# VH-VL binders against q96il0: the designs that were tried, part 60

Target 1, 167 residues: q96il0
Amino acid sequence: APERGAERRDTAPSGVSRFCPPRKSCHDWIGPPDKYSNLRPVHFYIPENESPLEQKLRKLRQETQEWNQQFWANQNLTFSKEKEEFIHSRLKTKGLGLRTESGQKATLNAEEMADFYKEFLSKNFQKHMYYNRDWYKRNFAITFFMGKVALERIWNKLKQKQKKRSN

## First folded at step 3 (VH-VL)

Design g4 (framework fv_ebronucimab)
Fold by OpenDDE, second read of step 4:
Structure g4 (fold): chain C 167 residues (1-167), chain A 120 residues (1-120), chain B 111 residues (1-111)
Amino acid sequence: as target 1 above (167 residues)
Amino acid sequence: EVQLVESGGGLVQPGRSLRLSCAASGFTFSTYWMNWVRQAPGKGLEWVSNIKQSGSEKYYADSVQGRFTISRDNGKNSLYLQMNSLRAEDTALYFCARDTPYQGISFDYWGQGTMVTVSS
Amino acid sequence: QSELTQPRSVSGSPGQSVTISCTGTSSNIGSNYDVHWYQQHPGKAPKLLISANSNRPSGVPDRFSGSKSGNTASLTISGLQAEDEADYYCQSYDRSLSGWVFGTGTDVTVL
C-alpha cells in the first residue's frame, strides 16, 4: 500500500530570507522580495557599541518586520488558495473541467474574477483594518524610539566635545 | 447574519404557474451564485437550478428544464424561480441556497423553504 | 442514476462511531468533483457539515470527518451523540447532467 505522503500543510515557512549581507557592512541591507510576502526584508546593522536604546529600536524594527512578513505571507497564501478554489468551484458549477480540451488551464473571465476580488476584500476588510491599525502603532513606536536614539547621540556628541575642551 | 427567506409557495393545480421568491440579507448577494433545491415530502434533496452572480448563466435540472426559469435582482437582493407547467412531481419544499467558493464549493446557507403543492 | 447512492439508514449507540458511504459514478465523484455533506434535522433546512471532501466548516464538531476515494465518499461520525440523529446527504457535481446531484440520504438513528 503506497504510503500516501502526508500533504505537508504548507505552513508558511518562517523563511527568514537567507539574504546575508557582507560581514563588513556598516549599513542596513535590503534583500530581494520574499517569495511569500513579496516584501523586501531588511537586515539591520548591529553597531559594535550599540546602546541599550539603539538595541531596543533595532529589536522593535526586527519584530515589526517579522510581523509584517508573516502577515503578508499568510494573506498571500490565503488569497491564492481562495482564488484557486473560486476558479475551480465556478468551473465545476458550469460543468467545466479544470482544463480545456486543448489542455490549457481553464480560466474565468474578468467579470467573474471581479466578483471574487470584491468578496475577498469584503471578507478581509476587518483583518486589513486591524493590520493597518497595528502597523501605525508599531511605526509610531519605532519613530518614537528613533527620536530617542537621535537625542542620545546628540547628547553623547556634546559630552565628547566638552571632554575634549577640558583637556 | 446571513439570512435567506423563501416565499411564494402554495397550492396550485397541474399546468398552472407559480413564482417563488427568496429574499437575501446579511451578505453581498451580488457576489454569490444562488441555487434552488427542492425536497418532496418524505424524500431526499434535489437540485433544481442555479444562477450566476450577474444572471448571465443559468442551469437547470433535466426535470425542470424548459418549465422553470431562475432569475435574480441584485438590487433587491432577491432570487426568483418562475415555475410554469407545474406537475404533481413538482410538489416539494423549495429551498433557496447560497453557494460558496471558499473551502470548496458548497451550499453554506439555506432558507427554511417554501412549500409548493401541485394537486388537482 | 441521477442520485448518489447512500445507505438508507445507519444506527449506533451513543459514543460509537458510524460511517455513511456515498457512492457515485465516473461522471461525478469519479471525475474528481468534490463531495459535500449536509445534515438535516426533521423539519429543518439542511446544514453544511463537510465541504470539499474533508473540510469542516466553523461550528461543526471535530467528531465529523469526511473522506473520498475513487467513486466513493464517506462521512464518519465519531462519538455519536443524540443530537446527531438526522438525515445526512452527500452532494457532488455531475458533468453528464450539468448539475448538482444529491445522495439518496441516510437516516442516522441513535439507539
Scores: ipSAE 0.019, ipTM 0.599, lowest interface PAE 6.8, mean pLDDT 86
Fold by ESMFold2-Fast, scan of step 3:
Structure g4 (fold): chain C 167 residues (1-167), chain A 120 residues (1-120), chain B 111 residues (1-111)
Amino acid sequence: as target 1 above (167 residues)
Amino acid sequence: EVQLVESGGGLVQPGRSLRLSCAASGFTFSTYWMNWVRQAPGKGLEWVSNIKQSGSEKYYADSVQGRFTISRDNGKNSLYLQMNSLRAEDTALYFCARDTPYQGISFDYWGQGTMVTVSS
Amino acid sequence: QSELTQPRSVSGSPGQSVTISCTGTSSNIGSNYDVHWYQQHPGKAPKLLISANSNRPSGVPDRFSGSKSGNTASLTISGLQAEDEADYYCQSYDRSLSGWVFGTGTDVTVL
């Protein structure tokens, strides 16, 4: 295939909400899925006149994205490694080779894989519980700062109108 | 490559203060919980303190609560431990160690440690 | 501070298997918090050996294995080698302390 997939970064929608700068300044870019996390990174636009509060919000969103990418990259690598080990162990126990007679990778049926998925979910329950707790805390903080930025923008608009009217 | 380099250790008299630093490189420092762990000469590992990625949450071992303060500067990729009211039992090699952003994941990288000796 | 309990020392001959226990309480291992294991050679920083009960980091030999049942975790070293002579520490999270707790440490001697 002469055509490749995501060679260019995708542009995120502009004009999302009242928290977004004017349309011309509201640009984010969405990259291709990360090899390990399978999440698309967002490249945040930095406005020329970014306020300290807007900067704090942007950095919090960037930090949250990197944290999220790292968690899922680690989780996916662990899953892949343990799945491969489980399959090899079970095939060896059955006296089967790692490749079929057609040369494809030997696999277990759905019923056999169910045991692996149950064990993996049970084993990782605590990690996912802590992840969810931190995920909610982070999103709460982001929402809080989005509210502060919105209020700042409203007050700035009101101050500008008042000054223009009085002068 | 991931590196953690501790500094600031030395000989100090009881009741005085000392500040340790840990310089991080080779990874996105701001996305990791960071830990201080100590080891007294010939003794085992003792967790001292940790700090959340943003610095918003800090936790301490009971033995250092109220005397030690952990902090970080994500712009400088640096972790700090301010140690006040030092006691002879604080004598130890102090390690900087990184943790992932979620619990249940271990300390995957450690520094070589900086030696703190509290003696008259 | 509530430490996890390990035997002081364990010894074995080359090629033998040795097992190190790590016993916690209901606030840590007993509450299903993961157990991690570290290897420390004299004069060196600790090295992560086993993560989350039984996972081996890249570069750790398959001779090292971990397990957990109830309030006790175990590290097993099979095919013991001279280079395995080191101190070993378990670690878990403690909800009552809101912090990490390490084991008392075990000195492994290869006879």
Scores: ipSAE 0.000, ipTM 0.458, lowest interface PAE 17.1, mean pLDDT 79

Design g4a (framework fv_ebronucimab)
Fold by ESMFold2-Fast, scan of step 3:
Structure g4a (fold): chain C 167 residues (1-167), chain A 120 residues (1-120), chain B 111 residues (1-111)
Amino acid sequence: as target 1 above (167 residues)
Amino acid sequence: EVQLVESGGGLVQPGRSLRLSCAASGFTFSTYWMNWVRQAPGKGLEWVSNIKQSGSEKYYADSVQGRFTISRDNGKNSLYLQMNSLRAEDTALYFCARGEKYLSNPFDYWGQGTMVTVSS
Amino acid sequence: QSELTQPRSVSGSPGQSVTISCTGTSSNIGSNYDVHWYQQHPGKAPKLLISANSNRPSGVPDRFSGSKSGNTASLTISGLQAEDEADYYCQSYDRSLSGWVFGTGTDVTVL
């Protein structure tokens, strides 16, 4: 069957803004907020002499960032969709149009929106708990490997110090 | 105890209609998305349709789009599936399942299923 | 339609560990939608076994564990027991279909 991959387009949740760190950067840097997740992406610096352990840590951090961005992109889209639906249904019930005289979206006051926010948070409480659990698991793994990398770097410095003293 | 009980299945001729019901108890039915999932004899699970809490949004698998209609009655804690223009390929055990459309919420409770056989 | 690919069958002896893979695409697992796992004994309704990639519901033995990386999720059953003989299905949301997709299913046989 003919390949159709090049003709495909991604849906909104999969689209993230591209950014590039400054050419001469030797450190991690933070980009502008992503269009969908509203989180700032981190570009990880790759040392020329990166150890396998350092690479594993960097990949864990990159995977965690990607997971985090996708979660919040999906959450934000769901929130926006349900918010618009709620506003639309309430305005329709009142017999009001969806746009003001000036052409702006008609809105509900803070008191009217309080019910929506309460319902949204309650409905998504379990999802947030799952997110927090996975967030802690990922951060535990990252912290563990950060510790290993730190010990590796100390060990390498001690080894070099010993070699210089021996020779 | 959360319970979902399907009913309405049976033997029907191709091209005819059938309506399935799912009676929910033990939870606040009106606050959950509800799903229909089917399983043909000896085959795997296939998602059929879902409906939002208020009934305002409905989604369907491509295989049933235009033929099946999902609905709910929150006052009666009941979910329905109206099946029109039935085909032999629609023969399956039909499950009612509680869940969310997306964002990590699984189908945490399932009914026992009701068998629909489409045959001459 | 089931869109997620699983092996048709896996077998093991009591006490062994078996792993079931579930491979999706960029529109579902690859878009970081969570993977859920269901266990179905013959003649019974599916039962939620693992939610959100790795969470065990109350009453599910800790012998069952889940993980996910890239486009693939895995269910591991350690200390395989006779009662684990069942069909196992993965599930994820698909953004291009605006609906749910199940795996092709895996029959676990305990010999």
Scores: ipSAE 0.000, ipTM 0.458, lowest interface PAE 18.5, mean pLDDT 80

Design g4b (framework fv_ebronucimab)
Fold by ESMFold2-Fast, scan of step 3:
Structure g4b (fold): chain C 167 residues (1-167), chain A 121 residues (1-121), chain B 111 residues (1-111)
Amino acid sequence: as target 1 above (167 residues)
Amino acid sequence: EVQLVESGGGLVQPGRSLRLSCAASGFTFSTYWMNWVRQAPGKGLEWVSNIKQSGSEKYYADSVQGRFTISRDNGKNSLYLQMNSLRAEDTALYFCARHVDYSGTQAFDIWGQGTMVTVSS
Amino acid sequence: QSELTQPRSVSGSPGQSVTISCTGTSSNIGSNYDVHWYQQHPGKAPKLLISANSNRPSGVPDRFSGSKSGNTASLTISGLQAEDEADYYCQSYDRSLSGWVFGTGTDVTVL
């Protein structure tokens, strides 16, 4: 019977990329950071005979990744929007236009921008506390299901050994 | 108060292994991405590897992929770098650095003092 | 490229202004990833000098400023002081490498 899958058939050891499409006998692959969240997505390998429990774990990990990416994408978009509004407000106060004569966006010096960054971090303190709470909750759930999958795999190995021994 | 302290460097022969440690104190270690950055004598900074807050994602520079393994123990506030199959070109001062993942900053705001790894026969 | 391009050295007299450029590619700075700057004195660890293109951390003198346009970021040191003599490195994220990239480094000499 043909080998169902190889443990390490993803790439050559000579420094070739770890990228591995689902159709090949591979592991998870890691993408570049999302432009908005700056987090690298993990694209999970789906085995041919994935158990319902393994599927639940994978879906939980994917959902947690999506939640995490959405949080940071939204945070970064909020940062960019508020930064633009802050710059607009300060330039208006100075009697300056939003664009330079060359058509580039008008900017503030580092000292003026430091005030914005300080205010933004302070304003978002509680949001980060709630993020941390949800993060720990999600990691607990993932760890719990990883334990269940490990037990299932141990049971399956024991069943396989008994079957082979009876032959 | 906030600090990172590297240890485990030394003189090692080519082809051997070495494990570096980085001890964090004064902040909530589990909420930060952690990085290893190296600097060869008289040369510039080179990023080596990083690890996500939970340890679920790990990334490596092409030069060390397959030879080095990054890991962390959030209960011990510690970061590790397992270096296998060491080469002369791995000779460098190795720094750990934290990376804040909010408000679009992403900068390495806290660095350790570094631990020197010399790979020589 | 695995590195962002910086001039090898820049020099100036006390009180003058110097500017260090950091040029990347479409896979890093050109893809609108932020640029950070670090100052390193001999025998010491790098210190964060500028974060997210133009933000100064607490304790960094206002003589240091950053900007970014297209594929290039710049660090400007006004009112140059003797203690500014150090190596300066820019840093950004590179999506094609799936990793961080540092600049080649610039040695600032105060004459």
Scores: ipSAE 0.000, ipTM 0.456, lowest interface PAE 20.7, mean pLDDT 79

Design g4c (framework fv_ebronucimab)
Fold by ESMFold2-Fast, scan of step 3:
Structure g4c (fold): chain C 167 residues (1-167), chain A 120 residues (1-120), chain B 111 residues (1-111)
Amino acid sequence: as target 1 above (167 residues)
Amino acid sequence: EVQLVESGGGLVQPGRSLRLSCAASGFTFSTYWMNWVRQAPGKGLEWVSNIKQSGSEKYYADSVQGRFTISRDNGKNSLYLQMNSLRAEDTALYFCARESPFYGKDMDVWGQGTMVTVSS
Amino acid sequence: QSELTQPRSVSGSPGQSVTISCTGTSSNIGSNYDVHWYQQHPGKAPKLLISANSNRPSGVPDRFSGSKSGNTASLTISGLQAEDEADYYCQSYDRSLSGWVFGTGTDVTVL
């Protein structure tokens, strides 16, 4: 088959860009919920002239998102697995099958499920505490670098202003 | 295990070409800027080139500009360095290095390096 | 090409403290870009030792500390041990080069 719609264009040696794509192409966007973590990923817009500090902030946010996605995907899988095991165990103890006479999945009432939730939260308490600690540490780091980026942008504007005045 | 493994080094005559490869594993390669850093025998570290996540931006040290081309294949988790018009001064151990998402543009993961010797 | 200036060698006895300086210019360290430090043992790849001026990666002993003021960064090794004998490199970003600059490297000898 012939080469499809892809064309190769030469890039200027300096990589100079004098235009911004349409506004919608210059923004971060939020994707659909991940199947396992049930969190919506943010797809970060990457400016063509991104500074090292701006790149660091973006990479920190991306890495934090990956960490967060992985934690909740694992947590949700563990929860689902242990929930099913708990339900099956309780139904077995009651002498009931895994499905009703109508072929539907057998369920436990809310009062019985409260026992599972209490146990799950209790045994995962330390894990969730460490997650919250690390989440706060990551957000403090992100906030710190957001501040550094803001200062860099202010400094660059001041430098541009000074250069313009001296010319 | 987060790992980078370089390959493709060897003995090559001046004026010839050589292509280096770096295989990444254990992390989302496509979200990181990648670097090539070299070290001549008995000398210090010298940055050679880096490439943006998408491959849209590439930067080079003055000593290799116009002769070397950095590229990446995110589908293969691989980084490349095409080296043309090789000179004796290009003789060095070539490292592949990942930029950390934390703490500036540090290089938090390095490969073991691949040796390039340019000699007649 | 510009590079960051380090002393060629520093030596000390076990238990002493040694300090390695790294001096840049207005286009790198002087522009408030962070300084990173790497340790390289003979025949091995460099290892990140200090990130962003003073942050220690997991597994790096608190004997290693970094600081930065103006256009100069410093790495201090307290309680020097035989295993600290290695080459040390600083690194920063240079906006004029749109790339990385490494220091000239310092050989630390433990007597």
Scores: ipSAE 0.000, ipTM 0.452, lowest interface PAE 20.3, mean pLDDT 79

Design g4d (framework fv_ebronucimab)
Fold by ESMFold2-Fast, scan of step 3:
Structure g4d (fold): chain C 167 residues (1-167), chain A 121 residues (1-121), chain B 111 residues (1-111)
Amino acid sequence: as target 1 above (167 residues)
Amino acid sequence: EVQLVESGGGLVQPGRSLRLSCAASGFTFSTYWMNWVRQAPGKGLEWVSNIKQSGSEKYYADSVQGRFTISRDNGKNSLYLQMNSLRAEDTALYFCARLQGYDTSPHFDYWGQGTMVTVSS
Amino acid sequence: QSELTQPRSVSGSPGQSVTISCTGTSSNIGSNYDVHWYQQHPGKAPKLLISANSNRPSGVPDRFSGSKSGNTASLTISGLQAEDEADYYCQSYDRSLSGWVFGTGTDVTVL
């Protein structure tokens, strides 16, 4: 049995192959798509000797993933709910049942749905514009910190090499 | 406005069962992990259980493992706690709480008012 | 029992500052999990006061501040006021428990 809580943080699902030296998961891994957001989550490995800078980068990436996941989960659910409500309302107005003669869900034709899609996109345009702005801001910050972490790791390797060669 | 309203508490004899409910409103319930936290009279907060957005992952405090079952119904915006084999030490105010944050920063940003469970003969 | 350790009580005069410590272990605060703080007035539900060590939610006064160093987090209340009389709880996540841990709680009194 793995350590309590390890499965939630950095452990791949049972039956999934992952490369890691014996003992514990030592790298990030990508999970299956979330039911609501349809995005694949990244589970981040937390090293025992994580630097403050590495921690800032990891937390920024985790926070960005959570923000992104919640945005798309909410957007997808709002779209699905409003679409179904629109269809049911229009079918009721026409005096039609919710099911076809074959028992399938009744639907509206493309022309009837065009007004719904147009309205949905229009009222969510500003929301998506702000999402794109924030997405780029977040990824710029992540790229910047990735650069800083890379420089820190290079410096630490150089410093260790110098210490090894000192008398 | 985010609201969480607990119900189902009451006086119950040791060894019996209760089912608590939490009705959520003002947010997209199905996209959040949800938690139960309890507080015995005059004592501190104790985490009881949590459940993933889809209901696929559930975790429990050692003190309730095997006796309590957390569940949710996203279609009804409701969270549940089935409490079996109740003990006097389960006497507490039970809070429903919404989880926010990422892997290293999970916290409870909204809480309900709580529902009182008293286990006594 | 894996709880975060807090002083039972702290007290101060109006306008002064008080600090509440919260000490954890290697499986929670020491494993780089953030510390969050909740304020609970008598007979009421807890309210999120500080998240992610030092972040103030909307509506929380600037006089509340948080910090974290090693295995210990601290909540500081500056400009202490009568309405600050409450119980304060820290909270983190515990990797070994696969769950959340709360502090033992601190009762703040304004004299």
Scores: ipSAE 0.022, ipTM 0.669, lowest interface PAE 7.3, mean pLDDT 83

Design g5 (framework fv_ebronucimab)
Fold by ESMFold2-Fast, scan of step 3:
Structure g5 (fold): chain C 167 residues (1-167), chain A 120 residues (1-120), chain B 111 residues (1-111)
Amino acid sequence: as target 1 above (167 residues)
Amino acid sequence: EVQLVESGGGLVQPGRSLRLSCAASGFTFDDYTMNWVRQAPGKGLEWVSGISWNSGTISYADSVQGRFTISRDNGKNSLYLQMNSLRAEDTALYFCAKDRTYSGLPFDYWGQGTMVTVSS
Amino acid sequence: QSELTQPRSVSGSPGQSVTISCTGTSSNIGAPYDVHWYQQHPGKAPKLLISGNTNRPSGVPDRFSGSKSGNTASLTISGLQAEDEADYYCQSYDNSLSAYVFGTGTDVTVL
């Protein structure tokens, strides 16, 4: 029987096609973009006989994905909040309401928004530098462990070939 | 309206086990990371364990690693904490808490907690 | 055991301002992780007070404000009221522990 979560998701009314890979897929698969981070999560396949090295690599990749999701969800929330506050502050300074006469959300022109983007980038410069540094370190570590796993798989394949010959 | 309701707490002797439950309603349970946070009487908050929306990522505080097991049943909108080899230091009010998204954002909703007392 | 450091207590009179510091390290507050603040009244569950360093959830008065610089975050309560007497906790995520970390907590007393 299918898992309750997968079954519920597949039966949900949506008005669009419903196709999701099985939860126990033989390959990693990519999910829909997260509402807050706007990044697509990877759902990792776990083999029945996963080696300790393969587990370490998978956990490192999962941890890196979670870190990346957390960072961008937080940044997007902060950006959205500060953008709204900046717009409201500027409209108040101009003596304008938060909504147009038609009931639409009031906006600022590109020149006015440039001030906000400059301030936001300046304020978050150090945070983004640390993100880039950590991203580099994490990807280096992942690449290193991918190499180790590849070597392990080659070795296991050679061992299996030797076993077959001895039989 | 978002609600989290904990249950399963009680008085238990050292070395024994308890299982806590958290019933969630008012949001799409399988979209969010769920957590257990505890508070010993008169003390501060301590994060205990967290589980991602698909159970793919599970984490524990060092103080409970190897003794506690977090799990979830998305079909039942329920979160669980299996507590084994209980110690006096595990005595605390145990809260169920929801992340706003996958993890790392604020715990935007909390239950009222369920009291676990470990004594002889 | 890594944890965020807060003063044990702060006190003030009605109408005054008080500030609570929350100090961490490069693996949590000093990293790209935001700081959140919770208010807990005696016998009650914690309530989210400030999210993402500065954001006030709906229903939180303007007199509560948050900030973050380097390894330190601060919560400021202006126009202190009797109902502000509570415990306050900061919270962030620690990338070296892969865990959420809470502050040691601060008891705010309104004199």
Scores: ipSAE 0.000, ipTM 0.471, lowest interface PAE 13.5, mean pLDDT 79
Fold by OpenDDE, second read of step 4:
Structure g5 (fold): chain C 167 residues (1-167), chain A 120 residues (1-120), chain B 111 residues (1-111)
Amino acid sequence: as target 1 above (167 residues)
Amino acid sequence: EVQLVESGGGLVQPGRSLRLSCAASGFTFDDYTMNWVRQAPGKGLEWVSGISWNSGTISYADSVQGRFTISRDNGKNSLYLQMNSLRAEDTALYFCAKDRTYSGLPFDYWGQGTMVTVSS
Amino acid sequence: QSELTQPRSVSGSPGQSVTISCTGTSSNIGAPYDVHWYQQHPGKAPKLLISGNTNRPSGVPDRFSGSKSGNTASLTISGLQAEDEADYYCQSYDNSLSAYVFGTGTDVTVL
């Protein structure tokens, strides 16, 4: 059995670029775009007196971010791989060299590449539909919890004002 | 593992012919451009010739143009260099070198080389 | 055949940084062609070290870095180690010759 050289799938190192904001930051930090997902990571601030609702909101935001990062990192890698395979296959089918005489990577024209994009979008249509659906669900939940946290903060401020009037 | 093994080198007189072979393994041979590169004793590297996966594109250095012929047999995973009208200046270690198809890497794997000596 | 110009030799002490230049013309390095670098130990085949001016293959230490500006490419070896003692060659394509061109080679010695 020919040992299929395990092409080490460059598994996107699960190392989310741990953009570490300064320890003394009292606000959320936005990092540079991730090299795989091209999404800017957000480091969420953790208040000293974080309420259970605030914590839940923060966790939900974090989970949603991680989900987005993973999705797009994987999608971009898949896209790049399939694009390369498409070019290779098409050139080979045409009987063309895979490199130019200058040693440069041979490419396809814009029309041929349009076919690739159409096919890629078609193949991934369902995946994108599910992504969009989940994206809306997650954002709706986040917005809902943002509302709850806002109400909680208002209520806490009112209670503090009442206590100050009673003393 | 990718392996390239050159053979066919030896001592020849000027004006004679020699055929080099390179046996390839560990990769899909017919997906890649293959090259010959030579190195004269104590000298630098010199590109000699290249051939595309289907032999559709062939290139030669000026120094060997008209004298050398590169070819390949994809069924045998073999690369060849027919060298005619050999000159003293052709004395070198000849390397088989694999091209990387999907990257800017022209020669990602090399054989150990086969020595060609042209002397009267 | 036109060769790219490299210094004949470069030396450094362990832990130092050394830079090898590769100078060409507008028909090769100055053209929109990539520069590649190879390492060759005595009695061994060349090994690809840098591709596409800056790209480092897997297994190549991060102490090796490449750059290109104008008609000159550079290979920098930071934190020089004894194992880095070798010949180094740059490579490009010359459109006037329609051929690959190598540098003259640089012997790197570790003192």
Scores: ipSAE 0.024, ipTM 0.584, lowest interface PAE 4.8, mean pLDDT 87

